# Designs tried in a protein design chat: VHH binders against Phosphatidylinositol 4-kinase gamma 6 (PI4KG6). Part 24

Target 1, 302 residues: Phosphatidylinositol 4-kinase gamma 6 (PI4KG6), of Arabidopsis thaliana (Mouse-ear cress) (q8w4r8r158to459)
Amino acid sequence: GVEPIPVNGGLGGAYYFRDEKGQSVAIVKPTDEEPFAPNNPKGFVGKALGQPGLKPSVRVGETGFREVAAYLLDYDHFANVPPTALVKITHSVFNVNDGMDGNKSREKKKLVSSKIASFQKFVPHDFDASDHGTSSFPVASVHRIGILDIRILNTDRHGGNLLVKKLDDGGVGRFGQVELIPIDHGLCLPETLEDPYFEWIHWPQASIPFSEEELDYIQSLDPVKDCEMLRRELPMIREACLRVLVLCTVFLKEAAVFGLCLAEIGEMMTREFRAGEEEPSELEMLCIEAKRLTTEQDVLSP
Below, E stands for the ipSAE of ESMFold2; O stands for the ipSAE of OpenDDE; V2 stands for 0.75 times the mean of E and O plus 0.25 times the DockQ between their complexes.

## First folded at step 14 (VHH; framework vhh_gocatamig_d2)

Design z3 (from y2 with D31E; at its last look DockQ between E and O 0.66; V2 from the best seeds 0.00; counts 0 for: pae O 2.02 > 2)
Fold by OpenDDE, look of step 14:
Structure z3 (fold): chain B 302 residues (1-302), chain A 121 residues (1-121)
Amino acid sequence: as target 1 above (302 residues)
Amino acid sequence: EVQLVESGGGLVQPGGSLTLSCAASGFTVSENYLAWYRQAPGKKRELVAGIYSGGSTVYADSVKGRFTISRDNAKNSVYLQMNSLRAEDTAVYYCAAGYSWTSFYYGFDYWGQGTLVTVSS
């Protein structure tokens, strides 16, 4: 078979799997090669699996099933998330670092060549959103991606995680139609409310009101069903992550009904930095207030 | 310091029942993945049952329908109810805990000392 190619970019281990023609068909990310994971091939080691990672609310080794969750939650391919699965893969290309402290009698012989990994379909693309003017992006595409990002509280939606595919050679001077492909959802669904990173907040498209179709979609969202589905498909998912999903989904639904646009909703979820101090987001403030009111009610209820 | 202490092992007749307990200290069972393993003489240690932080469970095929893993969050303990015990269930049973579900595949961070279960007529 064709040997996989390690991805040079990023902080974690990732590999392009190729077909017989040498074309990339999938991206594989072993869970134990994530940033700070023991078998990280790029030198970013130092933490154990299950410990706080790049985000304190996302544990090392748990980005893989989050990527799968993003795909599963993208019903009917609404946001255009590539197919993603959690798999066990055996291959010699995967990294194993020497000297993992032998004292942890991990009795189970590290299957040196077999790893759990996220497996995502590779999507041919021309560039990412960081390299191209965003003004040409379709409003619907931006909204669909933004709706997903809000639901899953994506803490890492930057231009590099939005692939752009040209659909037509736009004649001389017309930005041709493009397709957006959202990727790298490993830092979504945190265990607690986290400061999201939504690069699309600053795009003009995000300030355009939702269409009727988009509003209908949002209204159709059922976070309870989402949780049930995720529990079934990803039994390892933490309840804390699901609570965040429910909260963010409900917030999205209420905000949309209120008439807020994508940018406004995103801003409400984003923490502000004033004079070097981090302040809670409006969403967090709402939660604090809700908690206060509930506690007061409990005290008043004999 | 994290400690896992198994109890409840002993001699039981075929067809009998036994409940194993694992008391955890320094580790929150409700927030993490825990499992029961067993090792018979001359055999490799094998997974018996696991419970995820969300409460979902996994079982070895050989014990499905007979064994049940559960936890008590208040007691910070995990249990293995074993019914319809067979001679082939004879083994040292170990409680295992890890901070990540990946411990299922890559190994656990913490192990108990084990408790012996003997199924014999």
Scores: ipSAE 0.313, ipTM 0.721, lowest interface PAE 2.0, mean pLDDT 90
Fold by ESMFold2, look of step 14:
Structure z3 (fold): chain B 302 residues (1-302), chain A 121 residues (1-121)
Amino acid sequence: as target 1 above (302 residues)
Amino acid sequence: EVQLVESGGGLVQPGGSLTLSCAASGFTVSENYLAWYRQAPGKKRELVAGIYSGGSTVYADSVKGRFTISRDNAKNSVYLQMNSLRAEDTAVYYCAAGYSWTSFYYGFDYWGQGTLVTVSS
């Protein structure tokens, strides 16, 4: 069959897998080829799997299950996350670096290795959101992606990971319509409440109030059921990631009932920088106060 | 320095029970990934049971229903309760630990010295 193509962009190992006609059908990212991982093909090595990575609260080798988690949490494909799974796959295209502690040729002759990787359906698209102005994007698409980003505390939602696909006209009122496809969720669900990155905060669509459909979707979310599902489907997931999911989902539900729009919710979750120092977000301050109150309750109630 | 110390091995009769213990130092069991492996003479080392950071467990088919992996976070220890032992369970049992879920596929970073379990009449 057709040889997979290494992806040149990004800091980690990634590969387009193609059909018989040479068309991409999937993007595959091995867990041991992430930035800092031992088999990173771009020289970005130096850490062991499980050590803190690009974000302190997302460990090396752990972005793949986060990609799957984002897909699994996207009920009814509301945000349009492409189908994603973890797979065990063997292929000679995958990178294997030489051991630096050892000069023997032991096992250097092995031609292929088995890898655990995220496998995501490739979505044909025309450009990404960083290439053009964003004001014409559908309000509902921006809202649905933003709702997901809030739930998972996405630390990496920039225009480069929002794919744009022009749609065929389906009749009156659909001319010039675009579809947004969110990708690259490997830096979501951090192990602690971190500073998210939501490029959509400043987009005009984010300041428009949620629709009735969106409010119904938000209120139907059940973070306890989310955690039960993720423990079942992704048993390797850390409990700290699940606590962040619960906190952010509860916050989203309460903020939406209070009448906050997407931009206002995102702003409450972000930190502000002062002279190179981060200050806690409003969400973080609420959590600090809640913790203080429970400590007072414990002291006064033996 | 990470250290894993197994204990509790010995000679038991078929159908008997035995509890293995693995005490960890320099490594937090409650936040990470641990497993028991075993190796009989002339055979490859094989996974017996594993425990993920969140507490989920996995078992080899040959021990499912008979063995139970558990952990005690206060003692920073992992246990293997072995019931209904068979001659085929005779092996050196190793505790293994790693910071990554991928250790179940790529191999664990840290290993104990092993404890011998012999199941014989």
Scores: ipSAE 0.608, ipTM 0.846, lowest interface PAE 1.7, mean pLDDT 88
ESMFold2 (binder alone), look of step 14: mean pLDDT 89; pTM 0.895

Design z4 (from w2 with S103T; at its last look DockQ between E and O 0.72; V2 from the best seeds 0.00; counts 0 for: pae E 3.1 > 2)
Fold by ESMFold2, look of step 14:
Structure z4 (fold): chain B 302 residues (1-302), chain A 122 residues (1-122)
Amino acid sequence: as target 1 above (302 residues)
Amino acid sequence: EVQLVESGGGLVQPGGSLTLSCAASGFTVSDNYLAWYRQAPGKKRELVAGIYSGGSTVYADSVKGRFTISRDNAKNSVYLQMNSLRAEDTAVYYCAAGYSWTTFYYEGFDYWGQGTLVTVSS
């Protein structure tokens, strides 16, 4: 293809990779160009890879495997996550900050950077959800994306990372349908129960009960097999991330069996702010109580 | 102060075996990333084996099936079992430790040992 183009938005390094005709084919995000990472091209430096990042429980340099994890967990493309992989890629467009690597070979050779990056298929779209009223989105699309967001405890699901593609209805006088494409999953699977951010909590679709198809999908989820798959496909993933996945998937499955809708589940996972103080979520409170009960049993054992 | 101290290097015959040990202090081995690197005379330092936070391992192609990395969280230590040694395995072996898997690929690990020499010679 033609020369990649840096993406203007966001806090990290990202690049549109294009085909011979100049059409975007992929978006590439190098792991060492994330916010706070050493080679961030937008001045957001200051931490080492592996230190706490923009979200305390998501470390610098570790959003790339989370992007892939979200894709791999999206069985049958249920939420419509675009194909995503971790790749090793070499290109001069990638940013290298002076003095950060101590590399003297740059002065003697043409600069070429090899990086580990997330590579996500570019999806043509008309706008994102921040530019469009949300009440007309298909109920099933919102439910499917919400189910994924709950499983992965997404801390960053806002309208800006929901792409909208119009589908030509062709019908007489009826509003055309849209396709939703969730992107930017780098801040999912935190190492502990963080406060999630689910913009869809307040959308009317989230209050509608799950369909039978959605309930069947939820029932088919197996967090043990999810962890086995992720350990195999993403061997760098931390066990703490997997524990969060298991907890959130089990919670989703139990809540769905008891008839809770998407909004109710999301609310139980969300912290509230009261009197200038952030309070633990209902899910966090259940985990605290469960830990207390197991500790009492251990202390009182013979 | 983080210290990584390698031991177990020495002279060994081709086809023999050797176990390298790396004792860590000031750094917790569990839930972090450890690796063995080696540097032969006149060559760049190269990754030999790595162990990820969850216990998954990676190996250089030249050592697969012959070398095994492992760790003992109770002893806060990392090991490299080297079997079927060849002359080409002669190098100084370094223990490395860090808080991110990406240090395998970029600016290297945060902490390094002093190295232990392994010589494979008839």
Scores: ipSAE 0.391, ipTM 0.730, lowest interface PAE 3.1, mean pLDDT 85
Fold by OpenDDE, look of step 14:
Order: sequence, then structure tokens, then C-alpha cells
Structure z4 (fold): chain B 302 residues (1-302), chain A 122 residues (1-122)
Amino acid sequence: as target 1 above (302 residues)
Amino acid sequence: EVQLVESGGGLVQPGGSLTLSCAASGFTVSDNYLAWYRQAPGKKRELVAGIYSGGSTVYADSVKGRFTISRDNAKNSVYLQMNSLRAEDTAVYYCAAGYSWTTFYYEGFDYWGQGTLVTVSS
């Protein structure tokens, strides 16, 4: 078979799996090779699986099922998330750091290692959103991705995680139609409210009101059903993550009904820095207030 | 310091029932992953049952339908109800706790109890 190729970019271990023609067909990310994981091939080690990772609210080894969750929550491929699954893969290409296998056997025999990994369909693309003018992106594509990002509280939506595929060779002077493919959802669904990172907040598209179709989609969202589905498909998912999903989804629904645009909703979810100090987001403030009111009610209810 | 203390082991006749308890301290059972393992004499330690943070459960095929893993969040404890016990169930049973879901796959639990002996004999 064709040997997988390690991905040089990023902080975690990732591999391109290729078909017989040498074309990439999948991206595989072993759980134990995540940033700070014990078998990280890029030297970013130092934490155990299950410990706080790059984000304090996302544990080491838990990015994989979050990627799958993002795909599962993308009903009807609305946001165009590539198919993603958790798999067990056995291959010699995977990294095992020295000291993890107590057996000092001298011969670096390429130990065939079986690992749990996220498996995502590779999508051919031309560039990512960081390298291209964003003004040409379809409003609908940006909104669809943004809706997902809000629901899952994506803390890592930057231009590099949005692949761009050209659909037509735009003749001389016509900005060709592009397809956006959102990837790398490993830092979504944190255990607690976290400061998201939504690159699209600054895009003009995000300030355009939702279409009727998008509003209907948002209205159709059911966070309870989402949670049930995720519990079934990803039994390892933490309830804290699901609470965040529910909160963010409800917030999105209410905000949309109120007439807020994608950018406004994203901004309300984003923490502000005032005088060098991080302040809670409007969403967090709403939660604090809600908690206060509920506590007061409990005290008043004899 | 995290401690797991098993109890409830003993001698039981074939077909009998037994409930094992594991009391955890310094580790929150409701938010993490717990499992029961067993090791029979001369055999490797094996997973018997596991419970995910969300409450989903997993069982070894050999105990499926007979054993039930549960937890009490208030007591910060995990239990193994064992029914229809067989001679082959004789083993030292261990409570295990971990912060990662991958512990069920890699047997990499963070904490282990001292174990409790279950003997099934006529």
C-alpha cells in the first residue's frame, strides 16, 4: 500500500492517507498524538491524556471526538463539514515516543501501533481562507459555517481552518465561485464557556442579515435532540460539553429571532479586553445574571 | 490524593449474586471514567465493565447481561452488580478511574484500587 504522509503543519500528529494513485483521501489524527499528548511527534509533549490541553476547557485526547461531533451536528451537510469518524487504525507510521514502551529494545523496529484516531475525508482544495480575499466568499457559505461555529462554540475558527475550493475558472475579471470547507473542529464544544475565535466576525458577509432559509434552519435546531444523538454516537462525550452546546444553540435561536446578524451574535460571545484585562462576554454576563435570578427565586420559594 | 477502595468481595455459590462497591476520594466519579477490571490466577487483567462520564456503559462479552455497572454521584462511588455468577468469574476485582475516555481502549487508567477477591465455588 501507499505509505501515509505526515502532515508538517500544526501542533499535533496528523497523516495523509493516500489511495493507489497517490492522492490524499483522508486525514488521520491519532488521539495520543494531539498537542501535549504523550506521543506527539512534533515535541509538544508534557501532559497526560485527559488533562487540560491547548485550551483549558478541552482535554488532551478529546479533540478527535469533537471533530466527529462537529460533523454529526452538521445536519444535511449544511456547513459542508467533511465526513469524520473515530477509528482504530494499525500502522507503523504512527509515532511512539521513547519511554512509553518500557521495552528498551535497541532495534527501532517500526513497531506497528494500533491507535484510536479521527478519520476525516480529505477534500481537495486550492487554498485556505487566510491566503485569499474573503470578499468573494458566498454569504450563505459564511453564514452556514458561522451558524455551526456558534452552536459548537468553536474556539479555533481561523482562516487556516477554512479550505477554499474554486468551482469555476472565473474568466478574466470575474471572481469565480468558491466553495468553503470548514475543518479542524478539535477545539469546539469546550467544557465551559470559553472565548471563541471566529475569524468570520470581521467579514462583511457576517454582517448581512440571515436569509429566510437560514432562519428556518436555526429555528429547526433542537439542542435536546442534538445531545441525545451525540450521547448515542459519542458515548465518551462529557455532559459539560453538551451543556455548552445547549446554551450556545439556545442563544443562537433567541438571537436570530431577535434579528441579530452572525457578526453581532459572534461578538456577544467574544470576550472583551478592557485596560489589559479580559472581561466576560455578553453571553457569560447573561449566564451570570440568569444564575443570580434563579438563586433568588429558590430563596424566595419557601 | 486519589484513593479507590473496593469492598463487597467474598465467597459465593454458583448462580449467586454479589455487589461490589468502590468508594472514590479525591476523584469525582460523575465527571470522569470508571471501570471494573478483574484478574484471575494465571490470567491477564481484563476489563469487566466501564462507565463513561455521561453514564453510558460498556461490558465484556463474558459478563454482558449478568453484570451491571452503576455509580452514585452523591456517594462518589461506583458499583458492580454481579448476577448469575460462575466459577470462571472468580478473580480479584479492581476499580479503576481515569480522566480520559481512551482508558477503555488503551487500558491506561490513572488510578487503581487494591482489589477485592470474588470466589465463586460450590
Scores: ipSAE 0.819, ipTM 0.922, lowest interface PAE 0.6, mean pLDDT 93
ESMFold2 (binder alone), look of step 14: mean pLDDT 81; pTM 0.823

Design z5 (from w2 with G108S; at its last look DockQ between E and O 0.85; V2 from the best seeds 0.72)
Fold by ESMFold2, look of step 14:
Structure z5 (fold): chain B 302 residues (1-302), chain A 122 residues (1-122)
Amino acid sequence: as target 1 above (302 residues)
Amino acid sequence: EVQLVESGGGLVQPGGSLTLSCAASGFTVSDNYLAWYRQAPGKKRELVAGIYSGGSTVYADSVKGRFTISRDNAKNSVYLQMNSLRAEDTAVYYCAAGYSWTSFYYESFDYWGQGTLVTVSS
């Protein structure tokens, strides 16, 4: 049989699980091997699980259920998120640091450990979007991924987590067609309204109006049902994450009805940088004003 | 600083009931993770019941249907209602609290109470 292989890229522990031919079939990321987590195999330790992590609004040990949430929210595979689940796996390949000495699992390969991890189907691909020009990307693919990113307030949508697969379905006459596969959703659904990172904001496809199919999909979204589903499927998820999901989904639905394109919606969610200081986004300013009005109404009511 | 103070332990006959309380200070019980553990003499500490940030609960198979974990956010407290007690339930019961959902799997809660003894004997 075949031994899982540790992944060298990224700041956390990740492992390719392979079939009998040595081909990757899954990516497994243990919760206790995330950046800053106690069993991180790459030296990025120093925090306990549940403490603020690389982003303060996403705690150490909590990216795995966010990966699953992004998959579960991707109804009808609209954005093409690979199948993802949260699993319990026991394997000697997983890293265990000595609390006194920080020993790695490969230094003590006989040690067997049980981990809670995200388990995502490996998708064969040719490169990622950071290595490819954006003009060939299908408009619908960019729109569908952007719609998901807005709903989940993705703080990390860069070219490196957008896989590109060449499609050669037309033989010699169909070169240049690609399929996009969004991955690495661990930094979505922050506990507070934060500055997202949407690399697609500046792509030409994002300025094209939504198609009728995309508008129908957006109109069918129901953030109350989203929260009910996530509470059932991911009972550990924090209510603060769900409030962000509701806010962003409602905003998307209203903005789309108003006629805004993907780029315009993303711009309204993104903070501006002025005079060396970061300013709230237009969406954040709306929320601040709504809170102010609620406080005034409460004070003025006898 | 964070303190977890258990109370309500004692001697009870088989088939009886007892309510354990855990008052938290310096730690907010709402939107976090709380659990009751127990440790019998000569045995490892084991999970009895837990409550997730959103209110979902988990129970050890040995106590399902007999024990109920609950929390009162206004009093910042967690409770364990124990009914139909058996001799096997004799143990020191500990309140545990933490900021990570993974604590239920890795037994890595951030804070622990001093424990309260429950004795089930005739």
Scores: ipSAE 0.549, ipTM 0.790, lowest interface PAE 1.7, mean pLDDT 87
Fold by OpenDDE, look of step 14:
Formats: sequence, structure tokens, C-alpha cells
Structure z5 (fold): chain B 302 residues (1-302), chain A 122 residues (1-122)
Amino acid sequence: as target 1 above (302 residues)
Amino acid sequence: EVQLVESGGGLVQPGGSLTLSCAASGFTVSDNYLAWYRQAPGKKRELVAGIYSGGSTVYADSVKGRFTISRDNAKNSVYLQMNSLRAEDTAVYYCAAGYSWTSFYYESFDYWGQGTLVTVSS
């Protein structure tokens, strides 16, 4: 077979798997090679699996199933998330750092290692959203991605995680139609409310009201069913993550009914910095208030 | 300090039942991953049953349908109900706890109990 190629970018171990023609067909990310994981090939080690990772609310080794969750939650491929699955892969290309295998075997024999990894279909693309003007992006594409990001409280939606595929060689002067492909959902569904990072908040598209179709989609969302599905498909998922999903989905639904646009909803979820201090987001404030009211009611109800 | 303390082991006849308990301290069972392992003399330690943070369970094929893993969040404990016990079930049973779901796959749990002996003999 064709040897996989390590991805040089990013903080975690990732590998391009290629077909017989040498074309990339999948990207594989072993769970134990994540940022700060023990077998990280890029030197970002120091934590154990299950410990807080890049985000305090996302544990080391748990980015993989979050990527899968994002795909599973993308019903009908609404946001265009590439197919993603958890797999067991055995290959010599994977990294094992010294000291993890008690056997000092002297000869660096390429130890064939079997690892659990996220497996995502590789999507050919021309560039990412960080390298291209965002003004040409379709409103619907931005909204669809944003809807997903809100639901899953994506803490890492930056331009580099949005692949752009040109569909038409735009003749002279026509901004060609582009397809957006959202990737790298490893830092979504935190265990607690976290400061999201939604790069699309600043895009003009995000300030355009939702279409009827998008509103219908949002209204059709069922966070209870989502949780049931995720429990079934990803039994390792934490209930805390699912609570965040429910909260964010309900918030999205209510906000949409209220007539808020994507940007407004995203802003309400984003923490503000005032006088150099981080303040809770509007969403967090709402939660605090709700908790207060519930506690008061419990006290008043003998 | 995290401690796992197993109890409930003993001598039982074939076909009998036994419930093992594991009391955890310093580790929240409801939010993490727990498992029962067993090691028979001269054999490797093997996974018997596991419970994910969400409550999903996994069983070794050899015990499926006979054993049930459960937890009591209030007591911060995990249990192994063992029914229809067989001679081959004789082993030291260990409670294991981990912060990562990968513990099941890599058999690398963060904490282990001291074990409790289960002997199935006529």
C-alpha cells in the first residue's frame, strides 16, 4: 500500500492516507497523539489522556469522538461536514514516544502500532477561508456552518478550519461559486460553557437574517434526540458535553424564533473582555440567572 | 488521594451468584470510566465489564448475559453482579477507574483497586 504522510501543520499527530494513485483520501488522527497526549509526534506532550487539554473543558484524547459527533449531528450533510468515524488502525507510521513501551528494545524497529483514531474523508480543496476574501462566500453556507458551530459550541472555528473549494472557474470578473467545508471539530462540545471562537461572526453573511429554510431546519432540531443518537453512536461521550449540546441547541432555537441573526447569537455566546478582565457571556449570564431563579423556587416550595 | 476498595469476593458454588462492590474515594464515578478486571492464576488480566460515563456498558464475551456492571452515584460506587458463576470465573477481580475512555481500549486505567478473590468451586 501507499505509505501515509504525516501532516506537518497543527499541534497533534495527523496523517494523510492515500490511494493507489497517491491522492489523499483520508486524514487520520490518533487519539493518543493529540496535543499534550503521550504519543504526540510534534513534542507537545506532558499530559495524560483524560486530562484537560488545549481547552480546559476538552480532555486529552477526546477530540476524535468530538469530530465524529460534529459529523453525526450534521444531519443531511446540512453544514457539509466530511464523513468522519472512529476507527482502529494498525500501522507503523504512527508515533510512539520513548518510555511508553517499557521494552527498551534497542533496534528502532518500526513498531506496528494499533491505535484508535478519527478517520475523516479528505476533501480536495483550493484554499482555506483564512487565505481568501470571505465576501464571496455564500450566505447559506456560512449560516449552515454557523448553525452547527452554535449547536456544538465550537471553540475553534477559525478560517483555517474552513476549506474552500472553487466550483466554477469564474470567468473574468465573476466571483466564482465556492463550496465551504467545515473541518477540525475537535474542540467542540466542551464539558462546560466555554468561550467559543466563531470567526464567521465578523462576516457580513452572519448578519443577514436566516432564511425560511434555515429557520425550519433550526426548528426541526431536537436536542433530546441528538443526545440519544450520540449516546448510541459514541458511548464514551460525557453527559456534561451533552448538556452543553442541549443548552446551546435550545438557545439557538429560542434566539432564532426571537429573530436574531447568526452574528447576534454568536455574540451572545462569546465572552467579553472589559478592562482587561474576562466577563461571562450573555448566555452564561442567562444560565446563572436561570439557576438562581430555580433555586429560589425550590426554597419557596415547601 | 484516589482509592478504590473492592469487596464482596468469596467462595461460591457453580451456578451461584455474587455481587462485587467497589467504593471509590477521591474519584467521581458518575463522570468517569470504570471497569472490572479479573486475573486468574497463570493468566493475563482481562477486562470483564466496563461502564462509560454516560452509563453505557461493555462486557467480555465470556461473561455477557451473566454479569452486570452498574454504579451508584450517590454512593460513589460501582458494582458487578455475577450470576451463573462458573469455575472459569475464579480469579482476583479488580476495580479500575480512568479519566479517559481510551482506558478500555489501551487497558490503561488511572487507578486500580487491590482486588478481591472470587473462587467458584464445588
Scores: ipSAE 0.790, ipTM 0.911, lowest interface PAE 0.6, mean pLDDT 93
ESMFold2 (binder alone), look of step 14: mean pLDDT 81; pTM 0.823

Design z6 (from w2 with V58I; at its last look DockQ between E and O 0.73; V2 from the best seeds 0.72)
Fold by ESMFold2, look of step 14:
Structure z6 (fold): chain B 302 residues (1-302), chain A 122 residues (1-122)
Amino acid sequence: as target 1 above (302 residues)
Amino acid sequence: EVQLVESGGGLVQPGGSLTLSCAASGFTVSDNYLAWYRQAPGKKRELVAGIYSGGSTIYADSVKGRFTISRDNAKNSVYLQMNSLRAEDTAVYYCAAGYSWTSFYYEGFDYWGQGTLVTVSS
């Protein structure tokens, strides 16, 4: 292969790893180069690993395992999340800021740095959704990505995190079909019910009812099994993240059975501002009422 | 102020057992990351055992099968059960605690105890 190159965009450290032809094959994001992390190469430092980060419910140094979690939860590649793993890599391209050299031999290893990082397959693409009108996106693709985003309470699903790949030319005078690839899942699975960010929420596709295939997929989801798998594969994951996954998955399953579409579900998970104040989402209010009813039943039991 | 206080060290014959304790104050052991490290004379400090926020554990190869890390959330404490002790286990043992799983890889635990000496000798 050829030397990796740093990615210019974004707030954290990221690197394209390339094959013998110079083509990108993977994107690597070291955990200690995230925004606010000590070895961030773009000047966005100032916090220790494990402190609240860009989103208070997602700690610095913990987006990498969330990237992997999103991939592992994407059964049958339903939402088309690129393959992702957590790896340990040593390479001189990785950034080390002042005060971090103690992990390497001063004499022999000052030019190399060993990192733990997310390693995600690079997907060739033509643009992202922020650069394109959204009305032509396939309904099924929007639904499948939205289903994932709901399950993981994604707080960062903006158009820049949806890659668009043109499929075969669409013939004379027509735009062909596109494939959507969801990326950048580092701000999912917050430790509490957080205000999500679902750019798709007002797209026309989100208001179309789920197909039978999508309903079957939703009904097959098992949040207990999901948690067991994540504890095994990502033993560092916090239980609070798993509780959010369970709540959102149960809510999705019940809402789908009730007949709600993607947009309606997303709206119920989203907080509103009233009188200049942020208000709990309808989902949060349902959780509060469920706790009240459970407490009353426990008191009134035989 | 966060404080980690180790106890339970001492002199033990080869093949014997000890239980080390680490009481935390100002730091909650539940849902966080704890570890035991040791430093023998003339050697660098090394990880012995760790426990993740969810309860999963890791061990150095040299102690696997002989040592067990555990915690008691009610007592806000972490323990190291040391069985089948050998002369090479002689070291000062340190309790470490932090808010990040990455501390196991980057040697960056936030808090450290003062250590407790374990001597394995006949």
Scores: ipSAE 0.575, ipTM 0.822, lowest interface PAE 1.8, mean pLDDT 87
Fold by OpenDDE, look of step 14:
Structure z6 (fold): chain B 302 residues (1-302), chain A 122 residues (1-122)
Amino acid sequence: as target 1 above (302 residues)
Amino acid sequence: EVQLVESGGGLVQPGGSLTLSCAASGFTVSDNYLAWYRQAPGKKRELVAGIYSGGSTIYADSVKGRFTISRDNAKNSVYLQMNSLRAEDTAVYYCAAGYSWTSFYYEGFDYWGQGTLVTVSS
């Protein structure tokens, strides 16, 4: 078979799996090779699986099922998330750092290692959103991705995580139609409210009101069903993550009904820095207030 | 310091029932991953049952339908109800606790109890 190729970019271990023609068909990310994981091939080690990772609210070894969750929550491929699954893969290409296997001495025989990993379909693309003018992106594509990002509280939506595929060779002077493919959802669904990172907040598209179709989609969202589905498909998912999903989804629904655009919703979810200090987001403030009111009611209810 | 203390082991006849308990201290059972393992003489330690943070459960094929893992969050304890016990169920049973779901696959639980002996014999 064709040997997988390690991905040089990023902080975690990732591998391109290729077909017989040498074309990439999948990206595999072992859970124990994540940033700070014990078998990280890029030297970013130091934490145990289950400990806080790159984000304090996302544990080491849990990015994989979050990627799968993003795909599962992308009903009807609305946001164009590539198919993603958790798999057990056995291959010699995977990294095992020295000291994990107590036996120091023997020749680095390429130990065939079986690992749990996220498996995502590789999508051919031309560039990522960081390298291209964003003004040409379809409003619908940006909105669809943004809707997902809000629901899952994506803390890592930057231009590099948006692949761009050219659909037509735009003749001389016509900005060709592009397809956006959102990837790398490993830092979504935190255990607590976190400061998201939504690159699209600054894009003109995000300030355009939702279409009727998008509003209908948002209205159709059912966070309770989402949670049930995720519990079934990803039994390892933490309830804290699901609470965040529910909160963010409800917030999105209410905000949309109120007439807010994608950018406004994203901004309400984003923490502000004032005088060098991080302040809670509007969403967090709403939660604090809600908690206060509920506590007061409990005290008043004899 | 995290401690897991197993109890409930003993001698039981084939077809009998036994409930194992594991009391955890310094570790919260409600939001983490717990498991029961067993090791028979001369055999490798094997996963018997596991409970995910959300309450979902997994079982070894050999015990499916006979054993039930549960937890009591208030008591910060995990239990293994064992029914229809067989001679092959004889082993030292260990409670395990961890912060990672991958522990079920890599046997990398963070904490282990001392074990409790279960003997199934006529």
Scores: ipSAE 0.852, ipTM 0.939, lowest interface PAE 0.5, mean pLDDT 93
ESMFold2 (binder alone), look of step 14: mean pLDDT 84; pTM 0.849

